# VHH binders against o75319, part 67

Target 1, 181 residues: o75319
Amino acid sequence: GNHIPERWKDYLPVGQRMPGTRFIAFKVPLQKSFEKKLAPEECFSPLDLFNKIREQNEELGLIIDLTYTQRYYKPEDLPETVPYLKIFTVGHQVPDDETIFKFKHAVNGFLKENKDNDKLIGVHCTHGLNRTGYLICRYLIDVEGVRPDDAIELFNRCRGHCLERQNYIEDLQNGPIRKNW
Short names: E, the ipSAE of ESMFold2; O, the ipSAE of OpenDDE; V2, 0.75 times the mean of E and O plus 0.25 times the DockQ between their complexes.

## First folded at step 5 (VHH)

Design x15 (framework vhh_6fv0_2; at its last look DockQ between E and O 0.01; V2 from the best seeds 0.00; counts 0 for: pae E 12.5 > 2, placed apart)
Fold by ESMFold2, look of step 5:
Structure x15 (fold): chain B 181 residues (1-181), chain A 119 residues (1-119)
Amino acid sequence: as target 1 above (181 residues)
Amino acid sequence: QVQLQESGGGLVQPGGSLRLSCAASGFTFDDYAMYWVRQAPEKGLEWVSTISYSGDSTYYKDSVKGRFTVSRDNAKNTLYLQMNSLKPEDAAQYYCAKWSSDYGLFDYRGQGTQVTVSS
């Protein structure tokens, strides 16, 4: 079905660009078929996503979708100039090394292809918080050398919501650095 | 109403094989990733494997990688787990679970099927 994801209405649609990075996080946009179940002010479609990004004077250059379903929207609903990548990410446990590697590889590939512009990488799961925050922070820690607490604080502030899953937070703060090789 | 029914468990010797099945109903099966999880006596619930909604991507706990294969038949609303080279530590009650896109929790699972690995 086309039921609204639980708690989806409780989260800000789009965060702010994370300063010093190319990341912006958001909750999953919902295609037109969901709008009959939403008040107008609650709607957040793929088009709304792009409008909100433009309102921030930013531009998306890649969307990384961390969900296990395509019922929310289809890649065909995105502007033609925005590459889309789905990385299926397990949400009940800390993402495994293969998932982390896929995310790092995608980000590094984007940065190489976009070194002459300032386009952003948009990352989302269902709520744009736990899986999204974990992988963004894992990248910042492992690849950019950011201190765990600084990465988490930056994500929380720019997303407008704090990471909620304690096992993710503990792994970021106290777990091993995952090397990039 | 979501319904999941596991089957195919049994008693095997170490190194043996079993194929588990999960019949699903009450939801649009091919819209959801599906999971296999297990629980040994006095242990917590342990994730085993995940398969994407289309079946294009599969994921495994490290300890079962190379031995277990998850698959699905979306036309028959059925999830499978092929378990090869079974070890005593694989003995558990096995459940299939529907991915909750809302919270990443195993909100829906069946009654399970027992896998026993003897000496």
Scores: ipSAE 0.005, ipTM 0.244, lowest interface PAE 12.5, mean pLDDT 85
Fold by OpenDDE, look of step 5:
Structure x15 (fold): chain B 181 residues (1-181), chain A 119 residues (1-119)
Amino acid sequence: as target 1 above (181 residues)
Amino acid sequence: QVQLQESGGGLVQPGGSLRLSCAASGFTFDDYAMYWVRQAPEKGLEWVSTISYSGDSTYYKDSVKGRFTVSRDNAKNTLYLQMNSLKPEDAAQYYCAKWSSDYGLFDYRGQGTQVTVSS
């Protein structure tokens, strides 16, 4: 259906690039069919996403979609030049090791293939906050060796919203490092 | 100085095939992703395909998926585009391009090679 996700309107559509990284987080863009249920200023389409990224003088090189549904938009709604990766990620629970690995693998692959540019990895779930923040932070912690609190603070500041779920925060702060291979 | 030289274009009938080549020089070829773009008469530049520096990743415009194949030989500093099942709408001047640090996806292009598809 075309139901607007709960609290979707409450979140900034797009965050800022995380300094020192290639990550940018945003909430799920909604395809045109959702617009009839939104005020004009509330609309956030795939096109709007790219416009907002451009306004930041950035360019997306990859989109990682962590939502557990495909009803929000189609990959075909995105520019053909930007690869799209779907990683079905269940909400409200800490992602399993397989999901974490898939995310890390995708990021590492992108970075390897994009050494010659400064294109960004766009990551989103529904709100672009909890699942998104967890996986980005998990990457920074496990792969880049960032301190958990620093990673969380960096993400929160750049996203414009703070991670909300305690289980995610606790896992990031105190959970084990996950395998990178 | 970056130099790109396209070749392999020509006249083919619908359903025909062409193989384009691009000779690159003046930069470390295997450090860069390469692009194919095209421009039809009275139209702007259109992205066609991308291949990563290593050749491990390839991307295509939807309308050419399944028909076009991009590849590269880094030892020869050469980019290729195999075009099968050509359609009239594929007719255009084809360019190979390199990404620029000055921000412009297609800042570096060759002179292009003409592809004509006609009965």
Scores: ipSAE 0.000, ipTM 0.228, lowest interface PAE 11.5, mean pLDDT 91
ESMFold2 (binder alone), look of step 5: mean pLDDT 82; pTM 0.821

Design x16 (framework vhh_6fv0_2; at its last look DockQ between E and O 0.11; V2 from the best seeds 0.00; counts 0 for: pae E 7.6 > 2, placed apart)
Fold by ESMFold2, look of step 5:
Structure x16 (fold): chain B 181 residues (1-181), chain A 119 residues (1-119)
Amino acid sequence: as target 1 above (181 residues)
Amino acid sequence: QVQLQESGGGLVQPGGSLRLSCAASGFTFDDYAMYWVRQAPEKGLEWVSTISYSGDSTYYKDSVKGRFTVSRDNAKNTLYLQMNSLKPEDAAQYYCAKWSDDYGLFDHRGQGTQVTVSS
């Protein structure tokens, strides 16, 4: 049930806005039912997420949830009305082209709808690192033309943790560009 | 606490079919994606398929697409793998596992069920 995800405590809650992009990455927020298992300084709730974003003088305009479960929080438990999209993303293989397309479509749709503001796309998986980093970097490489190593370095620096999953890193560096998705 | 128990393996001829089952207990089954992996002799574990917590999304290794179907019954806490058009290369010990938050396949898996394919 309300078990804290493995190694979740080891990751910084929220990264920094990635300069030159509309992305910010974070680990999954945990609703209040988890707080009995956490020290006060370990808590990271949906409210805490929004407060930390506000502390950076930023505002979320979309949350993309890449997790494979519905136990961490519900969209209606968010403290503000923010568009929310769940894209189920398998964590043991490189996301397939359909998943990558869904992510790109969501990002492109957001950018069109939000061209007149500076709101951010928040992206998270369980730890806000491997699946999150892969899809953000894939977008930057395929759509924005960023060099693979530059995308990875930007993500790692702004997230505050390096991508860990080698098959993701290899695909970003040496795999094909996914054209026109 | 977490218990996964595979069944339904056996001997089948090439082109035949088997249906594997995985009984789950000790966790909230419909909160987790589930997956099938297999291990052939002298080989490492190989991912076969994944199914989302609701069953709405399924994923397959390319070599089994169109032949295998993963499904789940959340009311019965049971995961299934329908294997059709079996080939000799599908022979392996098959395991079910729940999606691990720590990125590994080894946190929680069953003891496995053997699938052999021969004439």
Scores: ipSAE 0.023, ipTM 0.410, lowest interface PAE 7.6, mean pLDDT 86
Fold by OpenDDE, look of step 5:
Structure x16 (fold): chain B 181 residues (1-181), chain A 119 residues (1-119)
Amino acid sequence: as target 1 above (181 residues)
Amino acid sequence: QVQLQESGGGLVQPGGSLRLSCAASGFTFDDYAMYWVRQAPEKGLEWVSTISYSGDSTYYKDSVKGRFTVSRDNAKNTLYLQMNSLKPEDAAQYYCAKWSDDYGLFDHRGQGTQVTVSS
């Protein structure tokens, strides 16, 4: 169906690039069929996503979609020049090691192939907050050696919203490092 | 605020019948498929039945097929489960549940209603 995700309207469409990284987080864009249920100013389509990124003088090089559904938009709605990666990620619970690994692998692969540019890795779940924030922070912590609190603070500041789920926060702060390869 | 409230549970003898109801509020009821799930003591949550948003499609756990019937009244924001020929194995806390395809889980369920089957 075309029902709007719960609380979707409450979140900023697109965050800011995380300084020192290639990450940018955003909420899920919604394809045109959702527009009839939204006020014009509430609309956030794949096209709007790219426009907003452009307004920040940035360019997306990869989109990682962490939602567990495919009803929000289609990869065909994206420019052919921007690869799309789906990582089905269950909500509310800490992502499993496989999911974490998939995310890390995708990020590392992108960085390896995009050393000659400054294109961004766009990451989103439904709200672009909890699942998105956890995996980005997990990467920064496990791979980049960033202090957990610094990673969380950086993400929250750049996303414009704070991670909400305590289990995610707790795992980031006190959980074990996950395998990187 | 999404709310689900189950009712209709009780104690019945084997072979008896119960009709469960679930009152839904706080979301567009007819936009969502609805689910019945149950949990017996010391067992995990198990799926029982699903009904599509329109009610046109229904699905059942094999063990309840032919005995249970799920239905819904979208005008009343109510989900039903008619349970016939109840067996001791059907005893459980029954929940009305909303599935989130985005989260891959039941993001909402009620407090449940207890079904006990005993001679």
Scores: ipSAE 0.449, ipTM 0.791, lowest interface PAE 0.8, mean pLDDT 94
ESMFold2 (binder alone), look of step 5: mean pLDDT 81; pTM 0.818

Design x17 (framework vhh_6fv0_2; at its last look DockQ between E and O 0.06; V2 from the best seeds 0.00; counts 0 for: pae E 12.2 > 2, grease 24.5 > 24.2, placed apart)
Fold by ESMFold2, look of step 5:
Structure x17 (fold): chain B 181 residues (1-181), chain A 119 residues (1-119)
Amino acid sequence: as target 1 above (181 residues)
Amino acid sequence: QVQLQESGGGLVQPGGSLRLSCAASGFDFDDYAMYWVRQAPEKGLEWVSTISYSGDSTYYKDSVKGRFTVSRDNAKNTLYLQMNSLKPEDAAQYYCAKWSDDYGLFDYRGQGTQVTVSS
């Protein structure tokens, strides 16, 4: 079973670089075996991801995969050797403090090691929206001091879709400051 | 049942080296990214390193980069952590972990192996 994820076709494959940050968000790429159930214009493979990033005159330096499963693609399906980190999320609740900690730690490590270049951190969950948007915004709020509504507005504009889950939005706007370590 | 068994810890002087091993059974080891985490007394769990399920991608806490190397042997269901240039702040109980789909916790970890760095 290479079942296409629910509503996956409804989302733009790749967003735009978020200005003033090193983030770019996208939906999960699907390995070639999924293409039997997709029209040509609907395909979004690991290779397509890298081509679309290059079309934006950008380069990925880290991929953070927030999905729990490996059925969509594997790191060896990537056309280039790029650092890859899987942070498993359940996807139906606000990410717990341990998950938020792992994400912050990975981003901070990347920024230190890549201070002399302009490469991007690519972040995705299944749709590249709710879990992805939550963690990116959580980072911007907790680590960079960005106002919650400004972080959410920046993410929505650059992803091309608005955050949908109200529990995530409420936590970002009104929830407690989270531990950065 | 998932079983993880860490070994290779011990007492070393600052600047010394240790190689930790983690023997895995009860699950398809090749399907999962594996983690090394550590816990100092009365502290929370601290992420140390991650390795992808194929072994092609590795990630490290900034303070251990260049000193620690994670690796795996999928034919032997074994995860490794080579620790060089050990410092007192590296002293901790070290665990290998398999990701859990329950609330992002490391519910499957072994008993751990103690790393002690004398002063």
Scores: ipSAE 0.005, ipTM 0.167, lowest interface PAE 12.2, mean pLDDT 84
Fold by OpenDDE, look of step 5:
Structure x17 (fold): chain B 181 residues (1-181), chain A 119 residues (1-119)
Amino acid sequence: as target 1 above (181 residues)
Amino acid sequence: QVQLQESGGGLVQPGGSLRLSCAASGFDFDDYAMYWVRQAPEKGLEWVSTISYSGDSTYYKDSVKGRFTVSRDNAKNTLYLQMNSLKPEDAAQYYCAKWSDDYGLFDYRGQGTQVTVSS
């Protein structure tokens, strides 16, 4: 139950805010029970997440969790002031239209309700890269009208890691626009 | 690094038999249930069989019950699938797989082995 996800240690814990957006991507934080399997410098807990965000002079306003499991941390590990949204997202395959819609709806809802602040939408999957990157880019492309290559480049640069899955990249570059409403 | 390598596929006539093998490495094989999945052309990945970590429990897709038998040798880190009475609809790329709670799919699987059933 408490095994460290594969390659989890290989990724930067938290990316940078994507300029011109409210998005920030990070890898999944791990609850305290995982610490015994990690070196101190490898630890990345929900608390560490918030500390790192603060170090960037930012504030999280929403966390969207795209992992398909609930074993990594509990919503109770987060501050009550930060809404938590779970969108179970299957890995390695392009998210279905329902998943894409859920993500877009959540983002749009947050933006509508948070026009008076600059709080960030924190998005993560396991590594905070492929599923996370796809959905963020899909949003930027479909909703914000960003050119696909620009969206991908922006995400990669800010996350500090590049999207790895070719099917994701191809879908973003050449796939159809998904319904926004 | 999790590694799975399937073998044993081939061409058989309807009613024939094949025995697939899967060599596992890079994880504690005996701690995990293992799965066989298959993918036919232009079809999605489908579950075929499951065997518990100890081998005490086995589960099968309805269409293969009575024909396929899953087994494992934990000492050899090897998974097996005995396929008897093969049908044309069994033709597919067969994969040995480990379920990933993280990704909600059989994320860890090998390159597969091709099974073709033809007269």
Scores: ipSAE 0.080, ipTM 0.524, lowest interface PAE 2.5, mean pLDDT 93
ESMFold2 (binder alone), look of step 5: mean pLDDT 82; pTM 0.819

Design x18 (framework vhh_6fv0_2; at its last look DockQ between E and O 0.01; V2 from the best seeds 0.00; counts 0 for: pae O 9.8 > 2, placed apart)
Fold by ESMFold2, look of step 5:
Structure x18 (fold): chain B 181 residues (1-181), chain A 119 residues (1-119)
Amino acid sequence: as target 1 above (181 residues)
Amino acid sequence: QVQLQESGGGLVQPGGSLRLSCAASGFTFEDYAMYWVRQAPEKGLEWVSTISYSGDSTYYKDSVKGRFTVSRDNAKNTLYLQMNSLKPEDAAQYYCAKWSDDYGLFDYRGQGTQVTVSS
């Protein structure tokens, strides 16, 4: 179906590049069929995503899609050829170690293959906030050694919205380091 | 109207095998990840397995890894769970479910099918 996801209109479409990282977060773009239920200023299509990234003088080099469905848009509907990876991420509980590992592996692979450019990793779930923020922060904490509160603050500031799920925040702040990477 | 119908349960000996099926209708099956969950008497619902919309990615609870295999046939709108090396602790009512788009465990589930392992 083409029903607008709950609270989707409440979130800024695209955040800012997180300084010192290759990450940018955004909410799920919606293919054209959703637009009949949206005012023009509320629309955020795959084309709109790429235009907004270009307006920031940035370029996407990878999209990591954390959703469990293909109803929002299809990779072939992207206006430019960009590598696309879907990592199915459980939304009801803190992501498990296998999901975290897949995310870390994808990021590390991208950084290695893109060391000679400045392209960004775009990460989204439905709202581009809780699952997206958790995995980005988990990477920064576990792989880059960033302090949990600093990772959370950086994500919140650059996304333009604060992480909302308390179990995610508590796991980032007080949970075990996932020493996988 | 979304409808899920589980089948294939029964009584088996420890170490035995069963194959569960879930017939889906009322939604575009191939657009959604699908789930198996189970409930033993006096216990809450327990996640067992997840399969991506295409079937290319599968996920399992640690206690069933290597013994259970989830699969799907999108042409037949059917989800499967092959259960091998069954143990008494696997005895439960098994449900298939449609996963939430972003939050929560389940949008919909069927009536379930009972798996009993004699001890």
Scores: ipSAE 0.006, ipTM 0.319, lowest interface PAE 9.6, mean pLDDT 86
Fold by OpenDDE, look of step 5:
Structure x18 (fold): chain B 181 residues (1-181), chain A 119 residues (1-119)
Amino acid sequence: as target 1 above (181 residues)
Amino acid sequence: QVQLQESGGGLVQPGGSLRLSCAASGFTFEDYAMYWVRQAPEKGLEWVSTISYSGDSTYYKDSVKGRFTVSRDNAKNTLYLQMNSLKPEDAAQYYCAKWSDDYGLFDYRGQGTQVTVSS
């Protein structure tokens, strides 16, 4: 139903663009039906997302939704000009190779098609932190060759919250590189 | 039909206290965050306080923080506002309100209860 995700209110709605990348992370926006359970200042809708991005003088070019549910908002709530990609990603466990590949493929495709602009790849899970952070960092590490600790630090700083799940952190730091093709 | 009925207003001296109540019916009370709003003469409707559907979170206008306390009893479908240390600027018609899925905040509210603060 319309239950507010646990601890959802505790996280900043939108992070900052990760310098040197096209990534920006945010928590899941909630459709209007959730607002009845929120104070006005807690509300974060798809519209609010775009407003907040605009306030940062940025523009979203793609949204990657990593949540494992479809109850939070509808793709129809987004502008038609911004592609929406759903990658169902189970929480709490390290994403499997297929999920990682899907993410990488989506990012690479976007970058290839958007060389002439500076639009951002918006990535979110429920809190826009653990799953989101892992996949972004996994990309930076595997594709961009970034040192794991640097990737994690960059993400944490820009998101305004630190990765919390130890299994994610350990996999990023010590896990194998995943195939990029 | 959504019904909200406020009570508990009255005349108090500065520094006095009032406790407002709101009886709710016609909707599943426990599923909704509830709001207190007020309207002073020649002023627009302004938000005062919010309480989450479960009552676990409360929020206040800065000017009433530390003086007002919102609470609810979901079993009784009742919203409360304890107002302490009342100031003249608190004088207003007070309404309890719920969110409208169709129209937004404050569209569902009662007839209100008058709070007057005067020496």
Scores: ipSAE 0.006, ipTM 0.242, lowest interface PAE 9.8, mean pLDDT 92
ESMFold2 (binder alone), look of step 5: mean pLDDT 82; pTM 0.821

Design x19 (framework vhh_6fv0_2; at its last look DockQ between E and O 0.18; V2 from the best seeds 0.00; counts 0 for: pae E 9.7 > 2, placed apart)
Fold by ESMFold2, look of step 5:
Structure x19 (fold): chain B 181 residues (1-181), chain A 119 residues (1-119)
Amino acid sequence: as target 1 above (181 residues)
Amino acid sequence: QVQLQESGGGLVQPGGSLRLSCAASGFTFDEYAMYWVRQAPEKGLEWVSTISYSGDSTYYKDSVKGRFTVSRDNAKNTLYLQMNSLKPEDAAQYYCAKWSDDYGLFDYRGQGTQVTVSS
């Protein structure tokens, strides 16, 4: 419906850890109030997120929320207290350098503070695909030196869905390396 | 029904100012980022500005940055665009819009308000 994000039901709730990285991507969890509009098998709550991460033998150490609204869930709805960061990203164009910088800064800070554990950075937008995939790949390309096609393939495989927005794909493949750190 | 009503357009000379308003109803306004877009005759829609649901973050197309200011009053369900130092290139029908969830389509927009810049 108008309250459930468009096409949200069509995406796998949670991906798999991207090997060689600390990233895992997922679609936005929906708090209990949304469940009235969902079949039981369609539900994906904050509790469901944490259960699915634990079933993979993983633990979240940071959630980066790329959505433009707080209506889906609030940090206090999480079953555990974990660091949470919202980076508002518009969905109509390639994220600007300020947004990319905020994302890189958050990831680099997490890696420094968590060098002695194996906790994951969970990243989501509404569907956990286009904005999420772009920023994860941008980080891998710019900071880790991963080739664009390799970053995209890794994200697509681990998310379980391919990046869809052509302007994001073209910017990752053909755009400049961003040295904003 | 979601409704958006733009107002405040008009004729102005180059270098002048206008303030656009957008009255919103039919949805929980303070839960959504809001957008200003514009369309010159026989051209596609062009993004102008975005404001986060709380109003704490604002974003602008490069060509209007420093000249335009987007704001919102969530108590009045109203979005604003202050346009200063207007140029002929800014002439267009201006719309406010509610973005559809990450997929590049404007879900709803009003009928728009015309901005004309002539000398």
Scores: ipSAE 0.006, ipTM 0.303, lowest interface PAE 9.7, mean pLDDT 86
Fold by OpenDDE, look of step 5:
Structure x19 (fold): chain B 181 residues (1-181), chain A 119 residues (1-119)
Amino acid sequence: as target 1 above (181 residues)
Amino acid sequence: QVQLQESGGGLVQPGGSLRLSCAASGFTFDEYAMYWVRQAPEKGLEWVSTISYSGDSTYYKDSVKGRFTVSRDNAKNTLYLQMNSLKPEDAAQYYCAKWSDDYGLFDYRGQGTQVTVSS
């Protein structure tokens, strides 16, 4: 249905570009049918997403949707020029190796194809925090060789909210490197 | 705060019956489909039954079809599971739960109620 995700209103709609990366995280935009349950200032639609990104003088080149549902918005709500990738990602638990690989592969593919521009990879789950933060950090750690604490700090600072789940944090800090191929 | 509290479990012999109840609070009960799930020792959480928000539609795990009946009283914010012809393989901790499409899991469930089936 059109239930607003729990605590969805508590999170900033869009974070900031992560310096040194092409990543930007945001909470899930909601299609028009959700607006009747929101105050005007609470609304965050796909259109609003792009407007906010533009306000940051950035441009989205890819959207990776990590939510496990398709009820929030449709790919058709996005500009045709921005590819949309769905990676169904179960919440609360550390993503499995397949999910991690899918994410890495998507990111690497994008970067390979977008060397000539500075378009961003927009990543979101429900709140654009835990699943989103984990996979972004996992990429930075495993692929870019960033120190786990640095990756986490960078994400938290740019998202404007801190990773909340201890299992994600612990896995990032102490967990094994996952396959990149 | 969402709260679910299961009750009605116990020890029964094979072929016996139990009626589980779940008291719900902290959310608009009649707007959500509700689920019964169970977890046996050393096994994962498994789906047992679903009932729509209005109670008009019910769904069951194949192994419990014809034996279990899910129902709800929205006026009382209560979910029920009538379990008849219980089998040893039905023994588990039973939970009422809300499903989160966003997380792909049951985001809320109670402490559970233990069902034991033994001769």
Scores: ipSAE 0.438, ipTM 0.784, lowest interface PAE 0.9, mean pLDDT 94
ESMFold2 (binder alone), look of step 5: mean pLDDT 83; pTM 0.826

